# Ledger of designs, part 27: VH-VL binders against Probable Brix domain-containing ribosomal biogenesis protein

Target 1, 157 residues: Probable Brix domain-containing ribosomal biogenesis protein, of Methanosarcina barkeri (q467k0)
Amino acid sequence: MLVTSSRKPSARTRTLCKLLSRFIAGRCMTRGKMGMQELLEFAEGGPLIVIGEYHGNPGELSFYDEAGELLFSLRFTDWYSKELDSYWFSGIEPKLAGQGEIAEAFKVFFHFQRVENDKIDQLPPSSTLIVVGENDIDFMGSGKSLFKLNLRGFKKY
Key: E = the ipSAE of ESMFold2; O = the ipSAE of OpenDDE; V2 = 0.75 times the mean of E and O plus 0.25 times the DockQ between their complexes.

## First folded at step 14 (VH-VL; framework fv_iratumumab)

Design u3 (from s5 with light chain Y92W; at its last look DockQ between E and O 0.93; V2 from the best seeds 0.77)
Fold by OpenDDE, look of step 14:
Parts: sequence; C-alpha cells; structure tokens
Structure u3 (fold): chain C 157 residues (1-157), chain A 117 residues (1-117), chain B 107 residues (1-107)
Amino acid sequence: as target 1 above (157 residues)
Amino acid sequence: QVQLQQWGAGLLKPSETLSLTCAVYGGSFSDYYWSWIRQPPGKGLEWIGDIDHSGDTEYNPSLKSRVTISVDTSKNQFSLKLNSVTAADTAVYYCARLNYEGYFDPWGQGSLVTVSS
Amino acid sequence: DIQMTQSPTSLSASVGDRVTITCRASQGIDSYLAWYQQKPEKAPKSLIYAASSLESGVPSRFSGSGSGTDFTLTISSLQPEDFATYYCQQYWSYPLTFGQGTRLEIK
C-alpha cells in the first residue's frame, strides 16, 4: 500500500505521510509531478492513499483502489502524541476496531484484522490498533495513542 | 531517547566546500525528516534544508544552488555540503530532527564553521 | 517566504518580573508556531509548540498564545536561569523560518 501527498506538500504533510505509511506497514513517497497513472504504477497495483492539504496543511485523506477509483475521503485535523518520540514501529499491520461507516470502509480498504471493542484490552502490548470513533480516528501503539485524526467530514463515492 | 552527534571541518577558505555529518542514535532514523540549521555569530537561525531516509529533500531557496544534503541509511547519518563558501557562511551549524508537529527536536551540539582567507 | 518579526530585540528584566515577547508573521500561519530558548554556546531548546502547547519538562511559568499573525511568549515570573535568547519559528510552509530572536538579560 502506498501513501502519497500533494504535489508540493508542507512539512507537516510530508511527516504525516511518513508516519501513516509506517503505521499501516506501507510505503510513502512525495508525489511531486506524478499523475494518478504514475502513482498507480508506483503503487505496483496496490491501493493508494493521497494526503490532501487544507489551507496548506494535511487535512484530507483520499482512498483509491487499484484501478485509481476514488472510494472515499476523510476531512480531518491531526494530533500527535509525545509518545511517538520513543515509539518503534514493528512493521506489522495494525488491527482495526470501531463501528460505523468509516470503520466499515477501512475494513474493506485495508483488510486489517477486526477487533471487537470488548477485546481491545486483550491485545498484546506490542500491537498497533486503529480505533475508529465517532469524532476521531485513534492510531494506537503499545496501548497508547500515538496520533489522531479528528474527523471533520466523510464522503463515500 | 534520540541523540544527534555531528562533526566536520571547522575552518575553510573562500570558495571551498563545507562538509558536515550528523549521526542519529537512540531512535528510528527512517521515521523522521532530518534538518540542517545554521546561526551566524551573534545572529539568528536559518533553516538550510532537510532529508529523510529515502533521499526526499527540501532546501531553503536562498541556499538551494549551493547546498546538497545526503543520507547514509546504513550508518543512520545525513550530511551537508555547501559549495563556494564565503565569509557570510561563517556560522554554527546544527543538525536537528524535524518532528511530526513541524518543529525541531532534538538538536545536535552544533559545529562552528569559520570561513577566512 | 514568511517573515517572522520578534519584539523586542532585547530587554532587561528583574527576577520575578512578568516578561512578554511577541512574534509577528508576515502572513497567517494559524497556530503553526514554536518557541525556542537558546542559552550561550548551546543549541536551541523547544519550549512551546502549536502556539500554546507547553513542551514536556518546561516550567509552567512559560506560556504561549496567539494565532494567525500575532503570537506571544510569556514568562509569568522570571527566574535567573531564564536568561537566554528566545526565537519563534513558523512551520506553516516552506521554507521554515525563524524570528530574529529576543535577547533577555537579567538585571
């Protein structure tokens, strides 16, 4: 899975691209002048996430399938925990928890293992987890929030 | 805890090339962008550029024509080269991590580079 | 480029004083602003990020406020160890830029 950015990304967009790609055990690249066809080729047939900018900073995630069709998009503001300073990514795919249309969209898109809310506490401490809430998406590692996307909008295409 | 250690030549003549290296310890090298920042004596701070483990770079337009930042992933190191130096390039040069928020933390200890004929 | 202008360039204050340093951006940068403290012959140390968030380990006498173009760093009760030069830095857009610095001297 490939995560990429806008054509001329801000520092925060670049760093989010790196962080998100690491979290989902994917790859990251700065888009540059690449068009969608080139991005798909670079993704080697895998799905594609594009980080769009809102007022010059990360504010949108667009999710594309292997054919380059836009499936859904999220509007958000980002938050980062200081826990990231000492966190080491294992390269293992995260699990997915939460309910609702966004959680379902993520399930279909990522194919991550689903975890029920009442079983989250049973996960190994080394596990990473995406928790889709009503107002935010929480990206967790070692039982702690690493970063969050505060939801501002969701659109399914 | 992430620590940065830097080294390189401190005395140059005009027209020579500045060369500094920064090593990263105690943290994930591949998870961050890494920056160079300089400070002329008694003056403020100037961002030079940054790089990640894949070689993705951004440069300050004021220095872009003379600056090259490179990375050695096998050593968790990144380097700065500044061509055609003049007295105006005399400064303490810092390497630093660009964190996910967008500011610099932590910093290297700094390297004084003096350009004198 | 976004220019960051600090005020004042230098100031002297006594222990216990309330000190305020301002930083103005040449254009709107929302809250993408950090404050640094730099002591002589040392690298800068981050104090505030996101305009008003206190960095870990930084005394609570330090605070930041503002958004858009006008920002302030406040030391509620100046301590002897607060002698330093302070810098603001925007990370709204490239190139990343700093204010010219404010040198704080203790009387």
Scores: ipSAE 0.714, ipTM 0.912, lowest interface PAE 0.7, mean pLDDT 95
Fold by ESMFold2, look of step 14:
Structure u3 (fold): chain C 157 residues (1-157), chain A 117 residues (1-117), chain B 107 residues (1-107)
Amino acid sequence: as target 1 above (157 residues)
Amino acid sequence: QVQLQQWGAGLLKPSETLSLTCAVYGGSFSDYYWSWIRQPPGKGLEWIGDIDHSGDTEYNPSLKSRVTISVDTSKNQFSLKLNSVTAADTAVYYCARLNYEGYFDPWGQGSLVTVSS
Amino acid sequence: DIQMTQSPTSLSASVGDRVTITCRASQGIDSYLAWYQQKPEKAPKSLIYAASSLESGVPSRFSGSGSGTDFTLTISSLQPEDFATYYCQQYWSYPLTFGQGTRLEIK
């Protein structure tokens, strides 16, 4: 799975690309002048996430299938915890929790193991977890919020 | 927690190449971009550029033609080379971590580079 | 490039004074503004990020405000250890740029 960004990304967009790719056990790549066909070749038959900017800062995720078809997009504002400063990523795929159409879209896109909200406490201490809530998506590691995407919109294609 | 230690350079003659190295301790090298920033004596700060573990770089356009930042991932180190120095390149050079918010924390101890006039 | 202009370039104040330092960006930068303190022969130290958020361990007498183009750093009751130069830095866009600094002399 490949995460990339807009062309000529800001510092915050570059760092979100790296952070998101590490969290989902994927790869991050600087886009440069590449078109969609080149991105799909770098994805090596896997799916693709593109970080879009709004006013020079990250504000949209676009989710593409292996054929380059846009499946859905999210608009957001970002938030980062100080817990990230000392966090060590394991490289293991996260689990997925939460309900609603975004959670279903994530299930289909990522194929991560889904966990019921009442069973989150049973996860190993090293677990990473994406929790899809009503107003945000919480990216958690070791029982702590690491970063969040505060939702501003969702569109399915 | 995360600590940066830097070394290299010192007194240079005009036209020589400045070379500095920064080592990262107590943190994940692969999770961040790493930066060089300089400060001429008694003056303000200038961002030079950054790099990550994979070699992805961004440079200040004002220096891009002369600067190369490189990485040695096996040693958790990154380096600065600045070609064709002049007296205007005299400065304290700092390495620093570019954090996820987009600003710098922590910083290395600094290295004074003096280019003879 | 976004130019960052600090005012004043230097100032002198007494212990206990309320001190304000301003930083103006040549273009809108939302709240993507950091403040640093630098003491002689030391590396800069991060004080404030996102215009108003205090770094851990920074005394509560420090505060930041502003958005867009105009930003202020305030020290509510100046202490002897606050003698330093203060820099603002925008991280809205590359190249990342700093203000020219404000030298604060105390006592």
Scores: ipSAE 0.719, ipTM 0.894, lowest interface PAE 1.6, mean pLDDT 91
ESMFold2 (binder alone), look of step 14: mean pLDDT 93; pTM 0.945

Design u4 (from u1 with light chain Y92F; at its last look DockQ between E and O 0.92; V2 from the best seeds 0.83)
Fold by ESMFold2, look of step 14:
Structure u4 (fold): chain C 157 residues (1-157), chain A 117 residues (1-117), chain B 107 residues (1-107)
Amino acid sequence: as target 1 above (157 residues)
Amino acid sequence: QVQLQQWGAGLLKPSETLSLTCAVYGGSFSDYYWSWIRQPPGKGLEWIGDIDHSGDTEYNPSLKSRVTISVDTSKNQFSLKLNSVTAADTAVYYCARLNYEGYFDPWGQGSLVTVSS
Amino acid sequence: DIQMTQSPTSLSASVGDRVTITCRASQDIDSYLAWYQQKPEKAPKSLIYAASSLESGVPSRFSGSGSGTDFTLTISSLQPEDFATYYCQQYFSYPLTFGQGTRLEIK
């Protein structure tokens, strides 16, 4: 799967594109002047995530299927842990935890292995995990939050 | 912890090409953008540009026509070239990591580049 | 380009003083502002990000405030090691730009 951004992204948008792609074991690509058709070609039949900006900085994720149909979008503010500064991404797909319509949308979109909340502490220490909560999505590695998207909205199409 | 070490050009003549290299230790090269910033003597800081492991660059428009930033991912290194230097390009040049918040941390030790005849 | 204007350009203070340095952006940058400390012949060191968030290991006497266009760095009780030049930097949009600096000198 491919992660990209709006055109002329801010520094924070470029770095979130890279970070998110690394966490989900996907690819990050600069948008440049590409339109949707070109992005779909670079996605090589895989799904696409586009990071949109709010007030010039990252604030929206838009999730497209392999045909370029917009499936859902998230509005958010971002947060980064200092644990991230020394973290090494292994390239292993994360597991998914949490309940609700965002968690279900993620399951369908990513196909990551789902883990029940009360079994999270049984995961190997090296595990990466996306935890969908009511107010945030927590991207965890080695038992610690690495970054979060604080939810401000969710829309299905 | 991530550390940056830089080396290259010291004394240049006008019209020469400035060339500096920065090596990254103690962290993932591929997970970040890497930047060059300069500081003329007694003056403030000017961002030059950044690059990632794939060669994705952003340049300060004020320098874009003369600057090239490049990467050698096999060595975890990135480099700055600035063509056609003049005395106005005399500065301490720093490499730095562009972190996920969007500012610079950590920084390299700095390299003084002096342009004279 | 977003211009960052610091004031004062230079100031003198005594150990124990409260010091305030201001930074004004030429347009609204939300809270995407960092503060750096630079000592002679050293690289800048980040102190504050997101206008008010203190970097790890930075003494609690440092604080930042502001949003939009007007920002302030405050040192609540100046220590000998705080004499340095301070820079603000916006990371709202490219090109990334810095203030001209404020030199804090021993009175």
Scores: ipSAE 0.787, ipTM 0.911, lowest interface PAE 1.3, mean pLDDT 91
Fold by OpenDDE, look of step 14:
Structure u4 (fold): chain C 157 residues (1-157), chain A 117 residues (1-117), chain B 107 residues (1-107)
Amino acid sequence: as target 1 above (157 residues)
Amino acid sequence: QVQLQQWGAGLLKPSETLSLTCAVYGGSFSDYYWSWIRQPPGKGLEWIGDIDHSGDTEYNPSLKSRVTISVDTSKNQFSLKLNSVTAADTAVYYCARLNYEGYFDPWGQGSLVTVSS
Amino acid sequence: DIQMTQSPTSLSASVGDRVTITCRASQDIDSYLAWYQQKPEKAPKSLIYAASSLESGVPSRFSGSGSGTDFTLTISSLQPEDFATYYCQQYFSYPLTFGQGTRLEIK
């Protein structure tokens, strides 16, 4: 899975691209002048996430399938925990928790193992988890929030 | 805890090439962008550029024509080269981590580079 | 490029004083603003990020406010260790830029 950016990304967009790709055990690249076809080729047939900018900084995630079709998009504001300073990514895919349209969209897109809310506490401490809430998406590691996307919009295509 | 240690030549003549290296310890080198920042004596701070482990770079347009930042992933190091130096390039040069929020933390100890004929 | 202008360039104050430093951006940078403290022959130390978020380990006497183009760093009660040079930095867009600095001296 490939995570990429806008054509001339801000510092925050670049770093989010790196962070998100690491979290989902994927790859990242700055888009540069690459078009969609080139991005798909670079993704080697895998799905594609594009980080769009709002007011010059990360504010949108667009999710594309292997054919380059836009599946859904999220509007958000980002938050980062200081826990990231000492966190080490294991390279293992995260699990997915939560309910609703976004959670279902993520399930279909990522194919991550689903975890019920009442079983989250049973996960190994080393596990990473994406928790889709009503107002935010929480990216957790070692039982702590590493970063969050505060939801501002969701659009399914 | 992430720590940065830097080294390089401190005295140059005009037209020479400045060369500094920064090593990263105690943290994930591949998870961040790494920056160079300089400060002329008694003056403010100027961002030079940054790089990540894949070689993705951004440069300050004021220095882009003379600056090259490179990375050695095998050593968790990144380097700065500044060509055709003049007295105006005399400064303390810092390496720093560009964190996910977008500011610099932590910083290296700094390297004084003096350009004198 | 986004220019950051600090005011004042220098100021003298006494221990216990309330000190205010301002930073103005040449364009709207939302809240993408950090404050640094730098002591002589040392690297800058981050104090505030996101305009108003206090960095870990920084005393609560430090605070940041503002959004858009006008920002303020406030020290509610100046301590001896607070005499230093302070810088603002925008990270709204490349190239990343700093204010010219504010030197805080003991009166």
Scores: ipSAE 0.814, ipTM 0.930, lowest interface PAE 0.6, mean pLDDT 95
ESMFold2 (binder alone), look of step 14: mean pLDDT 93; pTM 0.945

Design u5 (from u1 with heavy chain S30D P106Y; at its last look DockQ between E and O 0.91; V2 from the best seeds 0.83)
Fold by OpenDDE, look of step 14:
Structure u5 (fold): chain C 157 residues (1-157), chain A 117 residues (1-117), chain B 107 residues (1-107)
Amino acid sequence: as target 1 above (157 residues)
Amino acid sequence: QVQLQQWGAGLLKPSETLSLTCAVYGGSFDDYYWSWIRQPPGKGLEWIGDIDHSGDTEYNPSLKSRVTISVDTSKNQFSLKLNSVTAADTAVYYCARLNYEGYFDYWGQGSLVTVSS
Amino acid sequence: DIQMTQSPTSLSASVGDRVTITCRASQDIDSYLAWYQQKPEKAPKSLIYAASSLESGVPSRFSGSGSGTDFTLTISSLQPEDFATYYCQQYYSYPLTFGQGTRLEIK
């Protein structure tokens, strides 16, 4: 799975690309001058996430399938915890929790193991988890929020 | 705790190439962008450029033609080269970590580079 | 490039004083603004990020406010260790840029 950016990303967009790719055990690259076809080739047949910018900073995630078709997109504002300073990514894929359209879209897109809400507390401390809430998506590690995407919009194509 | 240590030549003649290296300890090297920032004596701060472990770079346009930032992932180090130096390049040079928010939270101790005939 | 202009360039104050430093951006940068403190022969230290968020370990007498183009760093009650040079920095877009600095001296 490849995460990429806009063509001329801000510092925050670049770092989010890196952070998100690390969290989902994927790869990251800054887009540069690459078109969609080139990105798909670089993704080596895998799906693609493109971080778009809003007012020059991260504000949108666009999810593309292997054929380059846009599946859905998220509008968001980002938040980062100081816990990230001391956190070490294990390279293991996160699990997915939550309900609703976004959670279902993530399930189909990522194929991460689904965890029921009442089973979250049973996860090993070393586990990473994406929790899709009503108003935000919480990216958790070691039982703590590492970063969040505060939802502003969801569009399915 | 993350620590940055830097080293390199401190005295140069005009037209020479500035070369500095920064080593990162106590934290993940692969998860961040790493920057160079300079400060002429008695003056403000100027961002030079940054790099990540994959070699993805961004440069200040004012210095881009003369600047090269590189990375050695095997050593958790990144380096700065500045070609064709002049007296205007005399400054304390800092390496720093650019965090996810977008500001610099950890800094090296600084390296004074003096360009003099 | 986004220009950051600090005011004043320097100021003198006494221990216990309330001190205010301003930073103006040449364009709207939302809240993507950090404040640094720098003491002589030391690297800058981050104080505030996101315009108003206090960095870990920074005393609560420091505060930041503002959004868009006008920002303010406030020290509610100046302490002896607060005499230093302060810088604002925008991270809205590349290239990253700093203000000229404000030197805070003891009166």
Scores: ipSAE 0.859, ipTM 0.941, lowest interface PAE 0.6, mean pLDDT 95
Fold by ESMFold2, look of step 14:
Structure u5 (fold): chain C 157 residues (1-157), chain A 117 residues (1-117), chain B 107 residues (1-107)
Amino acid sequence: as target 1 above (157 residues)
Amino acid sequence: QVQLQQWGAGLLKPSETLSLTCAVYGGSFDDYYWSWIRQPPGKGLEWIGDIDHSGDTEYNPSLKSRVTISVDTSKNQFSLKLNSVTAADTAVYYCARLNYEGYFDYWGQGSLVTVSS
Amino acid sequence: DIQMTQSPTSLSASVGDRVTITCRASQDIDSYLAWYQQKPEKAPKSLIYAASSLESGVPSRFSGSGSGTDFTLTISSLQPEDFATYYCQQYYSYPLTFGQGTRLEIK
């Protein structure tokens, strides 16, 4: 799975691309002047996520299938925990928790194993977890929020 | 606790190449971009460029024709080369971490580079 | 390039004074502005990010405000350890740029 950005990304967008790719055990790539066809080649038959900007800031994730068809998009504002400053990513795929149409879209897109909300506290201490809530998507490691995408919109295509 | 330690350079003659190395300890090297920033004596700060573990770089356009930033991921180190130096390149040079907010949270101790006239 | 202009370039103040330093961007940078403190022969230390958010361990006498093009750093009651040079920095777009600095000296 490949994470990239719009062309000419800001520092914040480049760093979110890296962060998200590390969390989901995917790859990150600087887009440069690449078009969709070249991105699909670098994705090597896998799906891709494109980070879009509003006024130079990351504000949208667009989720494309392996054929380059846009499946859904999320609008957001980002937030980063201070816990992230000392965190070490292990490369282990996260598990998915939460309910609603975004959680269902994530399940289909990522194929991460889903965890019941009442069993989250039973996960190993080193677990990584994407929790889809009503107002945010919480990216958690070692039982703590690392970063969040505060939801501003969701659209299926 | 993330720590950046830097070394290299020192006293240079005009036209020589400035070379500095920064090593990262106590934190993930692969998860961040790493920057070089300089400060001429008694003056403000100038961002030079950044790099990540894969070699993805951005350079200040004012310096890009003379600057190369490189990485040695096996040692968690990144380096700065600045070609064809002049007295105007005399400065304290810092390495720093670019955090996910987009600003610099950890800095090296600084290296004074003096270019003789 | 986004130019950052600080005012004043230097000032003298006494312990206990309220001090205000301003930073103006040449174009709208939203709130993507950091403030740094630098003491002689030391690396800069981040104080404030996102225009108004305090870094961990920074005393509450420091505050930041502003958005768009005009930003302010305020020290409400100056302490002896606050005499330093202060820099603003935009991180809205590349190249990342800093203000020229404001030197705060003891009167």
Scores: ipSAE 0.737, ipTM 0.898, lowest interface PAE 1.5, mean pLDDT 91
ESMFold2 (binder alone), look of step 14: mean pLDDT 93; pTM 0.950

Design x1 (from r5 with heavy chain D31S Y33S Y100S, light chain Y94S; at its last look DockQ between E and O 0.36; V2 from the best seeds 0.00; counts 0 for: pae E 7.1 > 2)
Fold by ESMFold2, look of step 14:
Structure x1 (fold): chain C 157 residues (1-157), chain A 117 residues (1-117), chain B 107 residues (1-107)
Amino acid sequence: as target 1 above (157 residues)
Amino acid sequence: QVQLQQWGAGLLKPSETLSLTCAVYGGSFSSYSWSWIRQPPGKGLEWIGDIDYSGDTEYNPSLKSRVTISVDTSKNQFSLKLNSVTAADTAVYYCARLNSEGYFDPWGQGSLVTVSS
Amino acid sequence: DIQMTQSPTSLSASVGDRVTITCRASQGIDSYLAWYQQKPEKAPKSLIYAASSLESGVPSRFSGSGSGTDFTLTISSLQPEDFATYYCQQYYSSPLTFGQGTRLEIK
């Protein structure tokens, strides 16, 4: 799975690209002059996430299937925890929790193992977890929030 | 508490390769990108490039043809190589963390590299 | 590439003075602007980020303002330890670039 960005991304957008890709066991790549077909070739038949910017801030994720069709998009503001300073990415595939259209879209797109909200505390301490809430998506490691997308919109295509 | 300590050779002849290493202590190596910045004596700062834990790099286009940044994940270290140095490459070289806000904090202590005939 | 131009390139001031240093970007950078303080023989120290947000532990006499292309760093009452070189840096887009510096010297 490939994560990339708008052309000429800001440092903050590059940061989100790298954090997101590491969290989902994907790759982050500089877009440069590449068009969609070239990006799909670098994705090697896998799906694609593109980070869009608003005034130099990351503000949109666009989710494309392996054929380059836009499936859905999220609008958001980003937030980063101080816990990132001490967190060590171990490459563990995340679990998915939460309800609603976004959670279902994530399940279909990522194929991560889904866990019930009331079973989260039973996960091993080393677990990584994406929690889709009503107002945010929380990317958690070792029981702590690492970064979040504060939701501003969702669109299905 | 992330801390950076750097080391490497100080005096080089023209055409040699500059080599510096930076070690990261007291924090997570995998959460951020790690950068090299240089400062010629009495002059301003120039970003050289950065690398992350997985080895992905980005370089200043002005130096890209001569620069290699590498990571050694077993030691939480990253390194800079600059090929074919000239007197214009004389500078203090700093390693730094590219933090989650997108600027540099903290910085290593600096390494003076002098290129003489 | 985004060029960052600081003014003045140097200035002299006395303890207690109010000092203003400006930084201009060659294109809009929103508020993605940091200020650094560098004393002789030492690494730069982050002072202000996001144009106006003070780093932890930085004295309140330092302040930053501006957005878009024009930014200022102000020291409201200069102290002996403030004599240093100050740099602005944009982090809006790559390559990351710094201003040429402003040397603040004791009068």
Scores: ipSAE 0.071, ipTM 0.700, lowest interface PAE 7.1, mean pLDDT 87
Fold by OpenDDE, look of step 14:
Structure x1 (fold): chain C 157 residues (1-157), chain A 117 residues (1-117), chain B 107 residues (1-107)
Amino acid sequence: as target 1 above (157 residues)
Amino acid sequence: QVQLQQWGAGLLKPSETLSLTCAVYGGSFSSYSWSWIRQPPGKGLEWIGDIDYSGDTEYNPSLKSRVTISVDTSKNQFSLKLNSVTAADTAVYYCARLNSEGYFDPWGQGSLVTVSS
Amino acid sequence: DIQMTQSPTSLSASVGDRVTITCRASQGIDSYLAWYQQKPEKAPKSLIYAASSLESGVPSRFSGSGSGTDFTLTISSLQPEDFATYYCQQYYSSPLTFGQGTRLEIK
């Protein structure tokens, strides 16, 4: 999986790109002047996530399939925990928890192992987890929230 | 706990090139952007620019034409070069982590660079 | 560029005083505002982020408020170690910019 951004991303957008890519055990790239075709080539046939900006801040995730078709998008505001200061990513794919349209979209897109809500406490302490809630998406590591996307919108295409 | 240590020449003549290096310890170098900020004596703070582990840079437009920030991922280090210095470039230069929120924490100890004839 | 203007540029106060420093942005920056404390010959230290969130280890006498364009740093009861220069900084958009600073001196 490849994570990138708009062509001239802010520092905050670049930071989210790095964090998200590492969290999902993917790759992050600086988009530069690359168009969609070039991005797809760089993704080597894998899916693509593009971080869009609102007022110079990360505010949208667009999810593209291998053919470059836009599947769905999320509108959000970002939140970061101080736990990130001392957290080390293992490079292992996260698991996915939660219900609803976004959770289903993530399941189809990422193919991460699904975890039922009542089984979250049974996960190894070193596990990473994406929890899709009603109002936010929580990216958890070592049983703690590392960063969140507060949901503002969801579109399926 | 992330710590930054910086070094480089502190005395320059006009037209020379400022060169400073910052080393990062105790943290994930690839997870953040890394910045340079300067402060003239008795004055405020000015953001110079930042770089990430991939070498992607962003510069303050006021200095962009003279500034180059680079990274050595093998050493967890990043560097600042400022060309054609003048007395106006006399300042304490700080390296700092640009954290996930977008502000600076932690900071290096600072390096005084004096430009004098 | 977003200009940050602090008020006052300097002020004198006594231990125990309530101190208020303001920072105004030239345009809306939501809550993307940090406050720093800097002591002589030291690097700035972050006090507040996201306009009102207190950094770990920072005394509770420090507080931040505001959103949009007007922000305030408040020290409820000034302590001897609080005499320093304070800076606000926006991280709403590039280039990142600081206020000109506020020198807090002992009366």
Scores: ipSAE 0.079, ipTM 0.739, lowest interface PAE 2.5, mean pLDDT 92
ESMFold2 (binder alone), look of step 14: mean pLDDT 93; pTM 0.947

